# VHH binders against EKC/KEOPS complex subunit cgi121 (cgi121), part 3

Target 1, 174 residues: EKC/KEOPS complex subunit cgi121 (cgi121), of Schizosaccharomyces pombe (q9p7j3)
Amino acid sequence: MILPLFPETQVHVFVYENVSNCAAIHEQLISQNPIYDYAFLDAATILYKKQVYSAIIRALEDRRDEQMKTKTIHSEVILSLSPKTEISSAFRQFSMTKKSKNIVVVKIDSKLTEEEEFERLDKLVEGNRVEFSDEELQKLIDFKVLKKNYKLDPSTLENPLASILSSIALRGYS

## First folded at step 1 (VHH)

Design c27 (framework vhh_5c3l_4)
Fold by ESMFold2-Fast, scan of step 1:
Structure c27 (fold): chain B 174 residues (1-174), chain A 121 residues (1-121)
Amino acid sequence: as target 1 above (174 residues)
Amino acid sequence: QVQLQESGGGLVQPGGSLRLSCAASGFTFSDYYMSWVRQAPGKGLEVVSDISSSGDYTTYADSVKGRFTISRDNAKNTLYLQMNSLKPEDTAVYYCAKGSYTEYWTGSSPRGPGTQVTVSS
């Protein structure tokens, strides 16, 4: 996808279900292995494509404005999903854990095509590719997790998209 | 081979100030985020503050915002925490850790042996 404010930025998003090696991936992430420089998200937390794109746009804005709070653009994507600017909480809420089964993987600034990046990820991730689509994401979401992360009440549950996007875009504005 | 050594802790009265230092060796200090972490008696670990490799970006726990300032001197491989307006609730062992809040959360951040800060009348 081409982002209107960032037309030169290469962005790829991948979705894997039934991942068997999340513990091994998690160990590589905590070791800061540069091969694993991606945003690894728990698919239980993602309901819409627009949710992911909003976090990517916010992270890119923070990088452009020289106000990133985390070490990498990929960790900034994870932070940007959170309605609060608190790093450890954002990672508890949205990042892949060693117990995760379905994941969303974001790559920014890749010099590779989507296909080449996927061949690289196939060496890292033991799971099944599915399409990055609202339909596939709805099969993987945990609504209890979503409600807790965005503090959704019964009045917003029928149409949570606007509330989620506002939480991502309007962080720090009061 | 990562080594971190804290200093500067002690006993102070409420409203007082302390400056903590952390001497780092065994890695390229200027390439990494660094954090200050504390553990109060009978409590879990709390990440207090972190600072980017350049020093341009900092974060603080809500409990210390406006009172504590994190800084670094990359030429001296040293991390600092300036603590002002100290409260009894700031009583804890303070640890220097390699990595950001992110790296600390995942449990992979090496940390030093700690320095005790006691705020008491």
Scores: ipSAE 0.012, ipTM 0.180, lowest interface PAE 8.5, mean pLDDT 82

Design c28 (from c19 with G99S L100P R101T F103Y S104D T105S G106L S107G P108F R109T; framework vhh_5c3l_4)
Fold by ESMFold2-Fast, scan of step 1:
Structure c28 (fold): chain B 174 residues (1-174), chain A 122 residues (1-122)
Amino acid sequence: as target 1 above (174 residues)
Amino acid sequence: QVQLQESGGGLVQPGGSLRLSCAASGFTFSDYYMSWVRQAPGKGLEVVSDISSSGDYTTYADSVKGRFTISRDNAKNTLYLQMNSLKPEDTAVYYCAKSPTYYDSLGFTDYRGPGTQVTVSS
């Protein structure tokens, strides 16, 4: 049986290209500034909307079942993108760095309105907000990074969606 | 504010053992995952092991599984790495690092200790 929704969970996903202040954002994340309580992902690692949603669903399932391996739901989303349960490796593979130029930002369980979250992020991120769509994500992906993170062979790279989703769903068993 | 200080490194023969310690201050140690990271001469950083805030979950790099054991004492704000069956390939500077909750910053952060040298040689 598939559990298809979490009806009272607010989820917002934002995509920014040409971000000039990734180093400054990274310092705020290191400092654990609560204003930056989001999952900040390197867009070079994200190819599909379904990839992000699958990681969110896995993180929410782990929280529901009291099986989270990290301190926050946002860090659990980052871990859930990885096919393995090695926390530092998952974060190195998927989270933004000082070198990142394009980012995907996830917010779960916001206590603010949707518009207030958009306004807050636009003040924190010095870049161009673009639509969260497969088309926009495909402009930002690095296929060498994607191949390494999901251990894709050349034949899988031409249509990797099913392999990526399987890796996220079977984290720890693949 | 975050301060991490490693100790316990040294010269050891192949097959020998060392125990590394890391004294932490300036943050609530018991709230964070902690990591041991190493850098061999002329190589990049490698994450060796992670431990959850409670100590209930640990992970190890394939290169050290079965030989190294990570542990922590939250009452003493101290992280440990027990290293057994040491190999020449384990020669590196070993760093204690605060594992991120939102991001991976180990390769680009100042929030690791100054390191302790481990040399495995005859």
Scores: ipSAE 0.014, ipTM 0.205, lowest interface PAE 7.8, mean pLDDT 81

Design c29 (from c19, 14 letters changed; framework vhh_5c3l_4)
Fold by ESMFold2-Fast, scan of step 1:
Structure c29 (fold): chain B 174 residues (1-174), chain A 122 residues (1-122)
Amino acid sequence: as target 1 above (174 residues)
Amino acid sequence: QVQLQESGGGLVQPGGSLRLSCAASGFTFSDYYMSWVRQAPGKGLEVVSDISSSGDYTTYADSVKGRFTISRDNAKNTLYLQMNSLKPEDTAVYYCATYGSSWLDSPGTQVRGPGTQVTVSS
């Protein structure tokens, strides 16, 4: 996918359900295996495609402005999902864990085509690929997790898109 | 490989101050984000403060904002936490933590030291 403000940047987003090897993937991330250079998100935290895109755009803006708070663009995407400026809290709340069952995987600055990334990730992730769509994401979301992460009340939880996007775009300044 | 060792904890009265230090070795300290995290008895881990590799960006938990100050000395490979106006609720084991010795920052890459006990009591 091509972002209007970052047309030179290749972005790929993948969704997997019923993943059985999250513990093994997590150990590879701990081991710094460069094959796993992706943002691995817990799908329980993602409700909309626009939520992921907003975090990607914010991370790319921070990289452009030389204001990244984390070491890699992929970890910056994870931070950018958070309405807070606390790095550890963002990773705890949005990153895939050993206990995750459904994941969203983001690749920025891919050296591979989307099809080649699919082939690579299908070998790393033991789960079922599904479309990156609002419909599929809404099957995987945990509303209790979403409410906690974005501090949503009952009225905003029923139609949370604008609140979530505002939280991502305006964190640190409101 | 990565070694983190905290010091400076102890018993202090409410309203008192303590300064914690963390000596880091086995990695290029100046390239990594550092955190102070704490765990009170029977509770989960709470991130108290984060500091960027340069020291220019810092964050604090709402519970400690205005009372605690995180800083680092990259020439000495040392992380600090200045704790003022201490409350009984600050009683916890305090851990120095890094997001790992890798190019990936995720919950699974965080490494902590053995911790230093802070007790705030009269």
Scores: ipSAE 0.000, ipTM 0.190, lowest interface PAE 11.4, mean pLDDT 81

Design c3 (framework vhh_5c3l_4)
Fold by ESMFold2-Fast, scan of step 1:
Structure c3 (fold): chain B 174 residues (1-174), chain A 121 residues (1-121)
Amino acid sequence: as target 1 above (174 residues)
Amino acid sequence: QVQLQESGGGLVQPGGSLRLSCAASGFTFSSYAMSWVRQAPGKGLEVVSDINSGGGSTTYADSVKGRFTISRDNAKNTLYLQMNSLKPEDTAVYYCARDYLGSWFSETPYRGPGTQVTVSS
């Protein structure tokens, strides 16, 4: 996909359900293995495609403006999903854990084609690939986790999208 | 000039207990989340436990949950790990680390030199 503000930036987003090796992947991420240079998100935290794209755009804006708080664009995507600016808090809220069952994987600035990234990720992730769509994401979301992460109240229950996007855009400003 | 120094490791029998300490200096300790990370012989790094800057929020690896307790004393710039019901599988070098989870792709996360824990009969 091509982003209007970043037309030269390659972005690939993959969704896997029923992943059986999250503990092994998590260990590789903690060890900072460069093969795993992706943003590995817990699908329980992602409700909309626009949520992911908003975080990607924020991360790319921070990189453009030389204001990244983390070492990689992929860790900056994870931070950018959080309404708060604390890095460890964002990772606890949105990153894949050893207990995750469904994951969303983001790759930015790949030197590989989308098909080559599929081949690579299929070797790293033991799960079923599904389409990156609002319909598929809504099957994987945990509404209790989403509500907690974005501090959603009953007044936003019917349509949380605007509140989530506002939280990402206004990160650090309540 | 961040410095982290672990202590309290040693040899203990299965079922025993140890308390690890980490003395921090060179930064505002109360402003950072802290972690205990371990490495067993021939294995990769495992995050054992994490605690937020205020001490009110903690996480644990499934392998240690219910047996280990992380805590901190911000007035003393010290991080602790209380280890109970120790198993041979807990044998590892234990490292104190500053904001390790937030530094997953950092080239050099701030961590101490480690303290050896050996659980053997």
Scores: ipSAE 0.013, ipTM 0.291, lowest interface PAE 7.9, mean pLDDT 84

Design c30 (from c19 with G99R L100S R101L F103G T105R G106Y S107T R109S; framework vhh_5c3l_4)
Fold by ESMFold2-Fast, scan of step 1:
Structure c30 (fold): chain B 174 residues (1-174), chain A 122 residues (1-122)
Amino acid sequence: as target 1 above (174 residues)
Amino acid sequence: QVQLQESGGGLVQPGGSLRLSCAASGFTFSDYYMSWVRQAPGKGLEVVSDISSSGDYTTYADSVKGRFTISRDNAKNTLYLQMNSLKPEDTAVYYCAKRSLYGSRYTPSDYRGPGTQVTVSS
């Protein structure tokens, strides 16, 4: 996707279900292996495409303004999903864990085409690729996790989109 | 509530050894990258050593390579720093730090213990 505020920035988002090698991927991410330079999110935390795009836009704004709190644009995407600017809390709430089953993978500033990124990721991720769509994400979400991460009450859970997007865009101090 | 508590600091002669420990609670210790960070008098924070969640990957600042060893015991929720061949310039408050995952190695930790003083002097 091309973002209107960042037309030169290449963005790719991938969704995998039934991933069997999350523990191996997690260890590569902790080791900061550059081959794994992606944002790996637990799909249990993502309900909408707009949620992911809002976090990407926030991360790109923070990079543009020289206000990133993490060392990579991909870790900044993970931070940007959180309504608070506490790095450890954001990673605990949104990042893939060794026990994750379904993941959302974000790539920014790829030197590869979308198809080449698909080919690379399909070799790294042992799971089934599905469409990045609201329909597929809604099959993978955990509403208990979503409620906790965004502090949603029962009335907000009936239509959480606006609340989630506001939490990402208007979160406290950058 | 995340809690980190360092111990094992003290006064030691140049060339001596100390082992620091950090007891962790309030989070799943085995899921997080951990660090030892120090602050010498009148200086900024220096990341001394990092260890991956499994313990299989470690890094060290050039100032301590070959002298310090970081390790962890995930069953006991404890982080260690073995310090050998101590020098006066190792004098600092040493902090146990819970790190962000991925590429956040060089950003400040959002959680750090109260620290333990290490003084290397004759």
Scores: ipSAE 0.000, ipTM 0.128, lowest interface PAE 13.6, mean pLDDT 82

Design c31 (from c19 with K98R L100K R101Y F103S S104R T105S S107T P108Y R109G; framework vhh_5c3l_4)
Fold by ESMFold2-Fast, scan of step 1:
Structure c31 (fold): chain B 174 residues (1-174), chain A 122 residues (1-122)
Amino acid sequence: as target 1 above (174 residues)
Amino acid sequence: QVQLQESGGGLVQPGGSLRLSCAASGFTFSDYYMSWVRQAPGKGLEVVSDISSSGDYTTYADSVKGRFTISRDNAKNTLYLQMNSLKPEDTAVYYCARGKYYSRSGTYGDYRGPGTQVTVSS
């Protein structure tokens, strides 16, 4: 997808359900294998397409302004999902773990097409690709995880979009 | 050539203190986040603490919060770790690392020193 504020930046987002090899992927991420240079998110933490795009836009703004807090644009996306600028907690809250079952994968600055990236990821991820849509994400979300990560009360849980987007946009302004 | 050299490790009694230093050369030290990571016998690497290029922002592992303090002197190209209220569980080789080191994101610092041994025993 093309972002209006960053039209030269190539962005691809993939959603996989029923992934059986998350432990193996996690080991490759820990070893810094460059083939795995993506943001691997736990789908239990993502409710809306806008949530992911807001984090991507914030990460790209931080890169543009030379304010990145992490080493890569992909780790900056993970940080940008968190309402706080505390790196370790952001990764505990949003990144894929060995126990994850459904994942959201973000690629920024790809030299490959979406289909070429999918072919590459198909060799790395043992799961089923589904559409990156609010409908599919809402099947994979864990509302207990979402509530904890964004500190939502029962009233905001009924319509959490504005609260989530505000948390992402205001990250680091406290 | 990037060089990182730790010093200040040793044997200390529980409840004691140590100050670790890391001398950096071969790069613009003031441009990089720096981290302390450790490895206890028979265990994996644990991120202890990191510090921003300016020194204004720091993080700590839950196991060391309130006991350890990370700091840096950009004029001297030196990273420090002040370790107070040491416990036997803090026994490990301590490494200085360039960059941020987070096991959960799969992102690590790109260079690490040879390490300095810290042993907490009575």
Scores: ipSAE 0.000, ipTM 0.143, lowest interface PAE 12.8, mean pLDDT 83

Design c32 (from c19 with G99Y L100P Y102S F103G S104Y T105S G106L S107R P108T R109E; framework vhh_5c3l_4)
Fold by ESMFold2-Fast, scan of step 1:
Structure c32 (fold): chain B 174 residues (1-174), chain A 122 residues (1-122)
Amino acid sequence: as target 1 above (174 residues)
Amino acid sequence: QVQLQESGGGLVQPGGSLRLSCAASGFTFSDYYMSWVRQAPGKGLEVVSDISSSGDYTTYADSVKGRFTISRDNAKNTLYLQMNSLKPEDTAVYYCAKYPRSGYSLRTEDYRGPGTQVTVSS
C-alpha cells in the first residue's frame, strides 16, 4: 500500500482472528525481539481501515517533523491511535495483550514484499488470516472498548467514524 | 529510590575510543530495558542505543551503527557503551536511562542519570 503523502513508505496491514499464541507473542514484544518489529494491535479496538490509516499517517508526520514520542515508528502508530498523548495509556488501550483473541498487525518500512511479510507473519501468528476490510474489522470490534477508548456517547456511537478520526488527528488538543 | 550513575567520559581525539559505564541501584536491573541517550551542545536529546532486559536484543541510531556497542552485566547491575571511531559530532553529554515499560521500544524513559561528558576534538 502507498500513502499519497508518503509515497516512499511501504505499509502493510494484516488481520488475524482466533489467535491462540497471544501470550507467546506478548512475551516476544516485552523482550523486544527484532523479529517482532510490528505494531500488534488488539482488533477489539479497531473498527475501520481509516482508523488504522489515520494513526499511520499521524505517526509518519511525527517522524517527518522529528516529534516522535516513542522509539519506533510502530510504537508511534500505537500512540497515535489514542486521543491522549500519554504513552502508557495508549499501550493499555490499543496494544495486544496476553488475553487478546484477534489482532491487527502493521508493518512500516518493510524490506519485504507483502507476500513475503504474509509468509513471515503466518509463522509467528497462530491464527486465521482475514481480509483487512471494514466488514471483517466490524466482526472483531468490541463496542464497549471502543466507546471507552474514544469517550463516545450514545449519539456518536451510532456514527463514530468522524469522532474517531478527529480524536486521532487532534490528539492532545481537547 | 532509583539511582543511575554514569562514568568513563572524557576528552579523546577523533578516531579514538571510550567505554562508558552506568551503575544502577534501587530497582531490579535485570527486569528493565535500558538505553544510552545523548545531548550535544545546542541540540535535542538523541537515543543512541538501547538493550533489552536479557541483553539479547539491541538497537542503534544510524549515526552510531557499526561504531558503538551496547552491553549489560545483570549480575553487576551495570550498563556499558563501547564507543569506537569517535567523531567530533559525538561530542555530547551521555545519559544512562531506564524505561518505564519493558518490552516495548519506547523513547520516553522514566529515569535518567546525571550524565557524563564526552568531548571529541583534536
Scores: ipSAE 0.013, ipTM 0.192, lowest interface PAE 8.8, mean pLDDT 83

Design c33 (framework vhh_5c3l_4)
Fold by ESMFold2-Fast, scan of step 1:
Structure c33 (fold): chain B 174 residues (1-174), chain A 121 residues (1-121)
Amino acid sequence: as target 1 above (174 residues)
Amino acid sequence: QVQLQESGGGLVQPGGSLRLSCAASGFTFSDYYMSWVRQAPGKGLEVVSDISSSGDYTTYADSVKGRFTISRDNAKNTLYLQMNSLKPEDTAVYYCARQYSSGWLTPEGYRGPGTQVTVSS
């Protein structure tokens, strides 16, 4: 995918359900294996495509403005999903864990085509790929986790998109 | 809040051994890569050893390979460093530190208060 304000930035987003090797992937991420240089998100935290795109755009804006708080663009995407600028909190809230079952994977600045990234990720992730769509994401979300992460009340939870997007946009500076 | 508390330091003669412990609280210990970091007098921070969340993967600085062993007990939220064949050059304050999956390491931000290790005759 090509974003209007970042036309030179290649962006791919993948969704996997019923992943059986999250513990192995998690170990590779913590050991900083460059083959796993992606943003691995817990699908339980993602309700909308726009939620992911908003975090990507915010991360790219922070990189453009030389205001990234983390070492990589992928870790900046994870931070950007959080309404706070607290790195450890953001990773605890949104990053894939060894207990995760469904994941959303983001690749920015890919040197590969989307098709080539499919082939590569399918070898790393032992799960079923599904379409990156609001319909598929809604099957994987945990509303208790979403409510906690964005501090939603019952009335906001009935139409959470605007609240989530404003939380991402109004995240503290730097 | 993230809290890390080191213990087990002290004065030891060259060739001696010490075992350091780090008690962790305020986060899910079993989800994080952990490190031991040290600071010798008048020098910067050096990452001595790292251990994965499961304990299956470890790394060591060249200065300590074959002498130090890092381990963890996730049931007790505790990180350990077994130090053998200690040298005067190992004299430092030793810190327990938490890492992020992104490869971002902030020993300054997520380290405990430290424990002093002095190797001297």
Scores: ipSAE 0.005, ipTM 0.139, lowest interface PAE 10.5, mean pLDDT 82

Design c34 (framework vhh_5c3l_4)
Fold by ESMFold2-Fast, scan of step 1:
Structure c34 (fold): chain B 174 residues (1-174), chain A 123 residues (1-123)
Amino acid sequence: as target 1 above (174 residues)
Amino acid sequence: QVQLQESGGGLVQPGGSLRLSCAASGFTFSDYYMSWVRQAPGKGLEVVSDISSSGDYTTYADSVKGRFTISRDNAKNTLYLQMNSLKPEDTAVYYCAKVLPYSIFAGTREDYRGPGTQVTVSS
């Protein structure tokens, strides 16, 4: 993926459904195993491709401006999905848990090709890879989780994209 | 309650060796990155070595590369630091540290540190 504001930044996004080893992956993330240096998101929290890209762009802007609040660009992506700057809350809201079944995985600045990352992730993730598309994401979303994370009322829940993107872009202002 | 207890420090002559141990309890040791950090008299904290939960990935400060080896025994909840070719500059209090989850916390390397063990390289 080529981002217009960051054309030299390599970005890969992967979606897995029916993942059976989320507990094992979560343990590796807690232990800070560098082989797992990705943003592992619960797909129940992601409705649109643009939602993920907006968080990536915000994280890259914060890195460019030397304003990152977390140790890595991948943890900054997770933080950037949240409308708040509180790190623990963002991770509770958006990151994969031991009980997650479907996940979205983001890799930034990979030295590997997309195909090589697929081969690597296929060994780490025990699930079915699906296309990173709005159609596939809409099969995996939990609207109760989405509503809570972005504080959506019934009127915004019918067309939430603009509200979600504004929450990401205005993190810390609202 | 998280507890870390270092042992194995002492007085050693330049060129000598020491092996430090850290006994961990109160958390699932095998789930966490662990570090050895040190503080020399009048100086700040220096991270000397990190080890992943599995033990497969390690890092070392440039000042100790080739001389120190970090290892762990997850069955015994114990972290080790083998220190060879010790120099007067290695004189410090050495702390065992439980590392904060990498994907959550910015700029922090530890969420808990033990009381430390003194290593003195002299004479």
Scores: ipSAE 0.011, ipTM 0.177, lowest interface PAE 8.9, mean pLDDT 82

Design c35 (from c19 with K98T G99I R101G Y102R F103Y S104V T105P G106F P108S R109E; framework vhh_5c3l_4)
Fold by ESMFold2-Fast, scan of step 1:
Structure c35 (fold): chain B 174 residues (1-174), chain A 122 residues (1-122)
Amino acid sequence: as target 1 above (174 residues)
Amino acid sequence: QVQLQESGGGLVQPGGSLRLSCAASGFTFSDYYMSWVRQAPGKGLEVVSDISSSGDYTTYADSVKGRFTISRDNAKNTLYLQMNSLKPEDTAVYYCATILGRYVPFSSEDYRGPGTQVTVSS
């Protein structure tokens, strides 16, 4: 996928449901295994495609402006999903855990085609690929988690898109 | 020069259908996420539908889901919106645009066309 503000940046997003090896993947992420250099997100925290794209755009803007707070663009995507600037909190809120069942995987600056990334990820993730679409994401979301992460009230929760995107875009703005 | 040119709008009775087209030029159309956005008189911009660069993934606003279908032909650099079961509340100027995913509604920095008027009235 090509982003209008970053036309040279290759972006791929994948969704897996019923993943059985999240604990093993989590151990590889903690060990900083370069094979696992992706943003692994808990699908329970992602409601919309635009939520993921907004975080990617924010991370790419921070990289462009030399304002990244984390070591990799993929960790910066995870941070950028959070309405706060606190790194450890963002990872607890949005990153895949050993108990996750459904995940969203983001790859930026891939040296591989989307097809080759599919093949590579299918070897790392023991689960079923589903379409990256709002309909599939809405089957995997946990609204209690979403409400807590973005501090949504009941009226906002019924149509939270604009509120979520504003939170991502305005993170750290004072 | 980046250009987006919408067509296909017009006056239609409630329950009718229209097909909007957007001709894109000046950029590699097949590399861009595309959207249809509308603005009703006196209201803000509403994202109606969007489609991935490959065409494999689409989304729709709740107000149009089941009635509108977005599609694209990358070989012809053209984006489409098939609008069925039109309602008076669908009356708006419809814009072809590239969605940034950063903020809704669209900012003035988004690539969008001049728009095509859709009026649903008896």
Scores: ipSAE 0.007, ipTM 0.116, lowest interface PAE 16.5, mean pLDDT 80

Design c36 (from c19 with G99L L100T R101G F103S S104Y T105W G106P P108G R109E Y111S; framework vhh_5c3l_4)
Fold by ESMFold2-Fast, scan of step 1:
Structure c36 (fold): chain B 174 residues (1-174), chain A 122 residues (1-122)
Amino acid sequence: as target 1 above (174 residues)
Amino acid sequence: QVQLQESGGGLVQPGGSLRLSCAASGFTFSDYYMSWVRQAPGKGLEVVSDISSSGDYTTYADSVKGRFTISRDNAKNTLYLQMNSLKPEDTAVYYCAKLTGYSYWPSGEDSRGPGTQVTVSS
């Protein structure tokens, strides 16, 4: 995909359901294996495509402005999903865990084509690829997790999009 | 030079308690998120608990929720883990770790201590 404010930046987003090797992937992420340089998100935390895009845009803005709080653009995407500026909290809230079953994977600044990234990821992730769409994401979301991560009240849970996007965009602005 | 040194491990019977400590130096401890991470024999790494720089926010793995309590004393540059109702499954090396991005141990950084052994057996 091409982002209007960052037309030079290549972005790919992949969704996998029924992933059986999350523990193995998590170990690779802890060991900082460069083959796994992606943002691996728990799909239980993602409700909309716009949620992911907003976090990507925020991360790219922070990189442009030399204000990144993490060491990679992919970790900055994870941080940018969180309404707080605490790195550890953001990873606990949004990053995949050993127990995750459904994941969203983001790649920024790929040297490979989208098809080549598909082939690479399909070898790393033991699961079923599904379309990156609001419909598919809504089948994988955990509303209890979403409510906790964005501090949503019951009335906001019925239409949370604006609240989520505001939380991402206004992170650090009071 | 970042230094993290765990202590307080040992042998304990099931149902017993232990308190782990991690002494931090070489960095501004109060500015960093801290974690306790464990590795059981033949198993991978498990993040047990996480605590914010202020101490106001904590997270626990489901396996230890309700039994373990993480805390910190920023004036003493020390991280703690109070472990109650210990089970044989809690047997592991426990590491004090800094969370520094997507992973807990990024390449080229010293982000965890040498560990302290906890053994729960009869």
Scores: ipSAE 0.020, ipTM 0.204, lowest interface PAE 5.3, mean pLDDT 84

